# VH-VL binders against 7-cyano-7-deazaguanine synthase (queC), part 46

Target 1, 227 residues: 7-cyano-7-deazaguanine synthase (queC), of Persephonella marina (c0qst3)
Amino acid sequence: MKQSSSIIILVSGGMDSAALLWLAKKEFDKVYAVSFDYGQKHRVELDFAKKLTEEAGVEEHFIAEVPHLKGIKGSALTDRSVEIPSEEYPEGPPVTTVPMRNLNFLSIAASFADIYEIENIGIGVHSVDSPYPDCRAEFVSAAEAAINASSVMVAKKKNRITVYTPFLGMTKTDVLRIGLELGVPYEKTYSCYRGTIPPCGECATCRQRIEAFRSVGLEDPWFKKER
Below, E stands for the ipSAE of ESMFold2; O stands for the ipSAE of ESMFold2 at other seeds; V2 stands for 0.75 times the mean of E and O plus 0.25 times the DockQ between their complexes.

## First folded at step 19 (VH-VL; framework fv_anetumab)

Design j5 (from g5 with heavy chain D54E; at its last look DockQ between E and O 0.87; V2 from the best seeds 0.00; counts 0 for: pae O 2.7 > 2)
Fold by ESMFold2 at other seeds, look of step 19:
Parts: structure tokens; sequence; C-alpha cells
Structure j5 (fold): chain C 227 residues (1-227), chain A 122 residues (1-122), chain B 111 residues (1-111)
């Protein structure tokens, strides 16, 4: 399972990408990171992402702008007129869906992989039944195939690019347990879709995070009572 | 490179209105929060509020909520601070400043305007 | 009417090291590593010297350093020089106020 090569991972600053970052530091010789500014309301997450990559000690942390996604109407994450819901995710794609977000992100990460001759691209997706189509195993397989068909490095060196998805098929709680064993500083991660400080505690991602901590007998560092 | 240029000094009487400006250049104006900071003569720095020019998301210090209006015109890369009715106690230096990075809560002011001295006297 | 406590003044001789403190609460200085320091010479705009507790912008002398312990941040100036004479302000976000807060300022006098 150990890789003696390099990886570029997608880092949002949240729990899953933090666990992936710490795992990648254990499993790979060189770890690069990429984060995306796509006009999300929670852009402050990028400041947390930068702190995490600095603490983990990545080779380089790229911030890629995705301007064509900024202000897309109908997504609660990019359209100011659409409210961030307080409810659990509904069946089907939630209002927080940004069209083809992870497809855009993986293709950009693949471009960096070609530039730096990186053979692994890491993404912290988990659970095959996630509310986002671009977090599922079928998507990962198709994206990996497209990346390999498009890669100049692969064409030249006759190697492969692997989309590294160690958390696929796991629950949020499973990922949290892995991160705790790895020593992830969860107090330094940020998950809130509303982009508030402190986190809102009521959007779907805040609620999932809080419940994951409670399921392992802990309180979320952001929502512990001050002593 | 990055520059914030403020409008010139103002001498006003109590009750008059005023709108001062802060023009940003050398960066993507809409990608950064712009804040306003007051410094009364001989006093320290006091945060007034902040705006994200892309969508005009505006936040005020509780001390200044309802006392001033912060606005921006992203088409000309300019932020504004305005009073509908000045008081003598509004006499101060007013700075605009840009937040570094992505979040105004997490990041410092990395570039400051030169300041606009507002004098309100009867 | 300021949220963060700084000494009103501090002085030192050329070549000495001095430290300026900035004390807040767990909701601001103690919360996380988002503390900044500014230098302000008379008649000039503030200049960012330290951010994220201990990081320096490009062009800031290595004589300036920052640290934090608990609810107290510190700015240390080593090898004190005449040009360091200025007012110094710390700054943090305060989650209980949902706003930016500054310290009251410290006048540094180089003797």
Amino acid sequence: as target 1 above (227 residues)
Amino acid sequence: QVELVQSGAEVKKPGESLKISCKGSGYKFTNYWIGWVRQAPGKGLEWMGIIYPEDSDTRYSPSFQGQVTISADKSISTAYLQWSSLKASDTAMYYCARHRGYGWETQPFDYWGQGTLVTVSS
Amino acid sequence: DIALTQPASVSGSPGQSITISCTGTSSDVGWYDWVSWYQQHPGKAPKLMIYEVSKKPSGVSNRFSGSKSGNTASLTISGLQAEDEADYYCQSYDSSLSGVVFGGGTKLTVL
C-alpha cells in the first residue's frame, strides 16, 4: 500500500480532506495539495486549508481559481439569493450542488500532476451513497479513465495516474477514526457551508461533523462548551 | 503593485453629509474584503466594518451599525464610507484596508489606504 | 472601548530586545492562530508586521518576531533601532463580537 512516489491531493480544509492529507503524508514521499476558489460562500475554508497544508508540510499548495463557476444561479454555495439549508440533505442532489464540481477539480489537479510528473491524485470522497453524484465510485472510475486518456505524462512514460480514494466505501465516522489515529488537528479544520466564524452548527455538513464526533464519544472542537 | 487610494481630506460642519472613497488597483478588487478603520486624534485603531465588493456583503461593528454606510462599486474598483449627518465626534482619520487571503475573520489588513482626515467643527 | 490589552508604552535602548504584549480572551487571541501586529509611524498608515501569530510579510525585518501563549500574543523586536520608534497594534477576530478587534496600542520609545 505504501507509495514511494508523489501525490497531489484536493484539500478543502474540512475533515475528510484533512484526514486524507495526514494519511498521504504517511503513505507518500512527496505530497502536493490543490484547493479551489470557485466563488463559494465559504471561501474562508481556504485559509484553514492553507494552515493545514503548512502544518502537514506539503511540497507546494496550489490555489486554483475556477471563475466560470462563480455566481452560478441555483446553487446555495455560489448564488447569494439561494439560502444554505438547515435541514439534512434531501433525497437527490441537494441545493448545495455545484455543477460537476469534482470533475472540474480533478481535471485541474491532473494538469498539475502532468506538470510535476505526479502519478497519484487524491480525493477524500467516501460513501457510495453520498448526495453528490461526483463523490461516487462510478464517477471516480470514469474520471480516472478520462485522466489517463488525456495525460501527456502517461502517453510519454507509459505509466498510469491513480485516483487515490482511500475512504471510498467508508462512513464519516470511519474517516474520523482514521484521522484521530493519524493525529489530525480537527480544531484547525473548517466544514461550514455558510462560511461563518464560528461555524453555523446547523447546515448539513456542520450537523454531519457534529454527529460523527458524538458517535466516537467526543465533542466537535468547534462546539465544545467553553470552561 | 497593490494600492488603495483614498479621497482627500474633508472639513465639514455638524449635520452635513459626507461620502469618502477608496479605490483599489493592482489586484482583483472583487476577490478581497475591504474594511474601514477609524482613528480619532491621539487614539487607537477602531474597526468600523467591512464589505465584499463582489456581492456587497457588508458587516458592521456593533458600535457603527446604523451610524455609517459602507458600500462599493465594483465596476470602478471603489469602496465608500458615508455619513448622512456628521457629528463633531466623527473627527478622525479614516483608513480603508484590504484583508489578506480569503476570510476577513482570519486574515489581517495587508494593504492600507493613505487615510482620509475628516474634520467636523462648528 | 478596545477589546485587547496592550501596555500603553514600552522603551528600550538601541541594540536591546523588547517585547510588547497583547492580552485577550479565548474568543479572540486565545481562539486560534489569527493574530496580527501593525506598526504605525506618526502621520502614516499602519503597516502589517506580523500575521497568523508569527508569520512575516515580505520586506519585514527578521528582527521582528511574534508568538502566542494562551490568551496572550507577543511581538518581539530584537536589535532595537531608532526607526522602530512607533505605535504598535495587535489585532484579532473576536467570535463573541463577530468582529475585528484591535489592541489599544503601544508607543515604543527608543532611548
Scores: ipSAE 0.537, ipTM 0.814, lowest interface PAE 2.7, mean pLDDT 88
Fold by ESMFold2, look of step 19:
Structure j5 (fold): chain C 227 residues (1-227), chain A 122 residues (1-122), chain B 111 residues (1-111)
Amino acid sequence: as target 1 above (227 residues)
Amino acid sequence: QVELVQSGAEVKKPGESLKISCKGSGYKFTNYWIGWVRQAPGKGLEWMGIIYPEDSDTRYSPSFQGQVTISADKSISTAYLQWSSLKASDTAMYYCARHRGYGWETQPFDYWGQGTLVTVSS
Amino acid sequence: DIALTQPASVSGSPGQSITISCTGTSSDVGWYDWVSWYQQHPGKAPKLMIYEVSKKPSGVSNRFSGSKSGNTASLTISGLQAEDEADYYCQSYDSSLSGVVFGGGTKLTVL
């Protein structure tokens, strides 16, 4: 029966989470969303996330505050004294790493999954070569195990929670192609780590987004008509 | 219940300094951008600037850059608008207002203070 | 700062519908769906009536509606009532100015 397929997905407002949202609407009967306010400089992304979930027609869209992450220092995403770089660092995790961000986020999403008896938790991680440790296959496997060991629903119903990662092993371009086929409204997404309007065009995430569009013969909606 | 309460009306002479206040209550003060809007007598609304009280990130309208100072004291949930030297043209009603939601660029002012009338005359 | 263009005044009789326009550019009103409208009665602070082009805060009458086409947003008041007599301002962010801009304001007179 189709009524047992539901998912809660992590929606940031960016390209990857938008593609996941549209894919989930196709693949699951009920789609929930959760977004996080963790003190990021680019909090405006949450306004874009809300527009996306409204357009997709999710069952509910939760906004969860993560206040302990708001107080940390040393990450360019949450600490005003740390500059958002224009380049990627090849050695170790980048300065934009928020410690254990996806672990925090997945655990919160799992709490909603337990309450709403949702068997799938979706996250738009891709590329096993990601500079972020919490975007890798080994992390996903460990998180899934911990979630299942902790879940009251799993203990009672003898079912299982799956961490749904359909883009793992894909490039940003691969994910973009999927989203284009699904009809994702990319003009309604937001990726800039600096939180500026228009997007800065020079941080790593802006450059990756621009390059992904170029690689499929398109212009990024934010930067169209630049010449 | 969200409330913004501003300091009382002021009558000043040109050249004097002034600091007016806006105290927020009924919400988490540090979670929202708070802005200042001027309305000269018989005229429209003019955006002056905004502040995010958590870290004091402050942005000014080009028309008011260098003319005023916007600040906040998050420990008492209060934002301030300050002049070092008033001009007669500063005679206006000044409102503080809270931005709805997360982005000040995307979201309107959903709650407004009652206004502070500043009169500057010789 | 640089004001969005609104008519200086509009008028209508009780029960009529009126529309107030707000014209900007692709860098502000034409930029996505982030336009807002405020009502201001004499001696009072502005009140948010419409946000995100067409959404209404809790407590705003269904007689108020918003729309946008290209670089022009519109506020429509149906079933005009005496208490609707006020000044109305549109508002947007303008990326070329890196700031919030208001329209010049429209005085609505209920005849």
Scores: ipSAE 0.558, ipTM 0.820, lowest interface PAE 2.6, mean pLDDT 88
ESMFold2 (binder alone), look of step 19: mean pLDDT 92; pTM 0.941

Design j6 (from g5 with light chain V29I; at its last read DockQ between E and O 0.90; V2 from the best seeds 0.00; counts 0 for: pae O 2.4 > 2)
Fold by ESMFold2 at other seeds, look of step 19:
Structure j6 (fold): chain C 227 residues (1-227), chain A 122 residues (1-122), chain B 111 residues (1-111)
Amino acid sequence: as target 1 above (227 residues)
Amino acid sequence: QVELVQSGAEVKKPGESLKISCKGSGYKFTNYWIGWVRQAPGKGLEWMGIIYPDDSDTRYSPSFQGQVTISADKSISTAYLQWSSLKASDTAMYYCARHRGYGWETQPFDYWGQGTLVTVSS
Amino acid sequence: DIALTQPASVSGSPGQSITISCTGTSSDIGWYDWVSWYQQHPGKAPKLMIYEVSKKPSGVSNRFSGSKSGNTASLTISGLQAEDEADYYCQSYDSSLSGVVFGGGTKLTVL
């Protein structure tokens, strides 16, 4: 059987990318990471991402800047004039949508994959009912096809780049259970879209995280009484 | 070669206004939080506040809220500290400093300006 | 004014090890692992020596080390040298203030 495999993981510092990182360390021989500075209000997440990749022991952790996404007004995640809502996710894409975010990220990660001849690109998307179009199975399939059609490595070596999405079809709670079994240090992850320390506890992402911990009989490490 | 260069020493009288500057070079100025730290003569360091120059997101220590104004002009890579009416108790050394990394809460000050001595006396 | 407590002074002879303490609360050092230490020589700006409790920037001597237990962080200087004579400040984030807090400073005298 063929051994040794390499993957580059999109790491945001949040729960899902942390679970993916720990899973990838178990499943792949060499693990690289890439994180993105796209002008998000919660840029502090990158400090958490760096801590996680240091603790996991990745081969290299790249930080890619994507400043053109900051220049596009109208997203609550990148435009300081647009407020982060406290409400549940609405029908359709929420105001926190950054245009084409994962398409930009996957294409940049694919460039690193070509340079380092990495055959797997990991992204922690889950749940087929995600409010973001770029977290859905149909997007992943289309992106993988475009990447393979564009890749110099694939053309040269007649291999394939796989977009690794092990959490697709899972709930947030399912992903949390996997991460807990893998030993993910959730106290070192960060999910808040408002970028506050401590996390706000009020945005949709904070509430989803808190609910996921509650569903498995735990408190979110950020909101425990003692630490 | 990261460098923070502050404006020169100031001698002022109570009631006068003042704006001191901190110019960053050798790095992408808009990507880092810049903080201001006061040190009164013979005293310790006091955090005054911080600004993210790219969008002017500004935070103040409760002790300095309403006492000073922190601002930045990203087109010339410069942060400012300003008083509308100086007091004798404002006599101190004032440092600007850059935060390492991405968050000001999580990261230290890795580069410091040389300091600006402000003397306020009759 | 200060939220973090340091001894006003410490002293040691060349070659000895010394430790400077920095005590805070559960809203700063007790909760977060973001303690930093700065060295300040007379007339100079502070210099970062330790961050994230125990990490060292490039160029900082291995004689400097940091640790934390409960609400107290510690800076240890081994093999004390004359040039180590300076003021030392600890720093942390404090969530009750939503801000950065420094210790009051410790004057290290090398005898």
Scores: ipSAE 0.671, ipTM 0.867, lowest interface PAE 1.7, mean pLDDT 89
Fold by ESMFold2, last read:
Structure j6 (fold): chain C 227 residues (1-227), chain A 122 residues (1-122), chain B 111 residues (1-111)
Amino acid sequence: as target 1 above (227 residues)
Amino acid sequence: QVELVQSGAEVKKPGESLKISCKGSGYKFTNYWIGWVRQAPGKGLEWMGIIYPDDSDTRYSPSFQGQVTISADKSISTAYLQWSSLKASDTAMYYCARHRGYGWETQPFDYWGQGTLVTVSS
Amino acid sequence: DIALTQPASVSGSPGQSITISCTGTSSDIGWYDWVSWYQQHPGKAPKLMIYEVSKKPSGVSNRFSGSKSGNTASLTISGLQAEDEADYYCQSYDSSLSGVVFGGGTKLTVL
């Protein structure tokens, strides 16, 4: 019989994490998921994340609360006084940056990985379309090193934890193509940073999603006139 | 364990003000949308609006916009429905109810208060 | 403005299966899979019976089931019992109203 392989993936309910979830279901024997409630305006995304993990059939889906990120002012994603921009992201980190978001998330996911003895942590980052520094290869490499240095499992078993980033170096369109081939139900994904139903269609994330579908000759399921 | 306990029945005259309450317990009150639903005598359910108690984000049905005020005091886990000037047509049962999950659009009302009967007559 | 349409009443004998319809539009039931059903006995608060078209909260009898096709959702009660006599409301989100909508209610009479 073959050895079991396990992964815990970060699932936001969006396109990239959905593609990662479907890919992980093909590549790993046991797939766990973790999602984060950090006080984001778009908390409805967690309902979409739960639907995706239910459909994919994960072993367990953890919801981790990260309330300290909510208390830090200045991010449009958590601070009501800061508007979600309609324009494309400017040079440098946009106002939608949550401080150290993926560092917080990976460290929490690593805690689950350590306890459940999971050797892989998946995150759907891709650097080509992302203005965020915590979506880049340099960050991933540093985070993986810190995780392995901190892990009781690694110290005990002399194994390794891999931060699985299959989409690095890809565009959002590239990731969408992979997800379409995998059969991702994109009508069940949610990307809007404003948290509206239907999605606002105006924020940078909505625009990137709409353009990605258009670039492959499709309409975004959310913005079709009829379902 | 999850409970929504509403204030008692009210008998009022037209033109009077009123504020009724809904206290949540057995869960983290600030994590869930709370809605208000009206049911006139012998009639169906009507959605009035909702509030997210953590930041007081409030939405109203078009039929009730400007007719009532929905508010919350998260320090005492309580939501409120308020009229500045009651009309006879406000005679109804009023329910508070909690939305399941994270979004109010995507999820049902999973727990309901017992209702507050408001009677407005001269 | 936009209301979910339910029959005013339905009836059935004990042991029968009955179905209550809830018809909306493409801005609510036709687009979203977020239909819920509530049971309300006289003088009582509504009780959630079905959510997300077909899911049941714990403690709800397996005699209740939900489905949806196009703009119409359905609540089916099999093995009808006297205690099932109540008013039943469907509920959805409607994007045209940016709000929650209920059906007008269906009075189920067990003969």
Scores: ipSAE 0.607, ipTM 0.838, lowest interface PAE 2.1, mean pLDDT 89
ESMFold2, look of step 19: ipSAE 0.581; ipTM 0.830
ESMFold2 (binder alone), look of step 19: mean pLDDT 92; pTM 0.944
ESMFold2, fold request of step 20: ipSAE 0.553, 0.512, 0.602; ipTM 0.826, 0.801, 0.826
ESMFold2 (binder alone), fold request of step 20: mean pLDDT 92, 93, 92; pTM 0.945, 0.945, 0.941
ESMFold2 at other seeds, fold request of step 20: ipSAE 0.603, 0.664, 0.460; ipTM 0.836, 0.862, 0.799
ESMFold2, last read: ipSAE 0.553, 0.563; ipTM 0.823, 0.816
ESMFold2 (binder alone), last read: mean pLDDT 93, 92, 93; pTM 0.945, 0.944, 0.946
ESMFold2 at other seeds, last read: ipSAE 0.545, 0.534, 0.576; ipTM 0.822, 0.814, 0.824

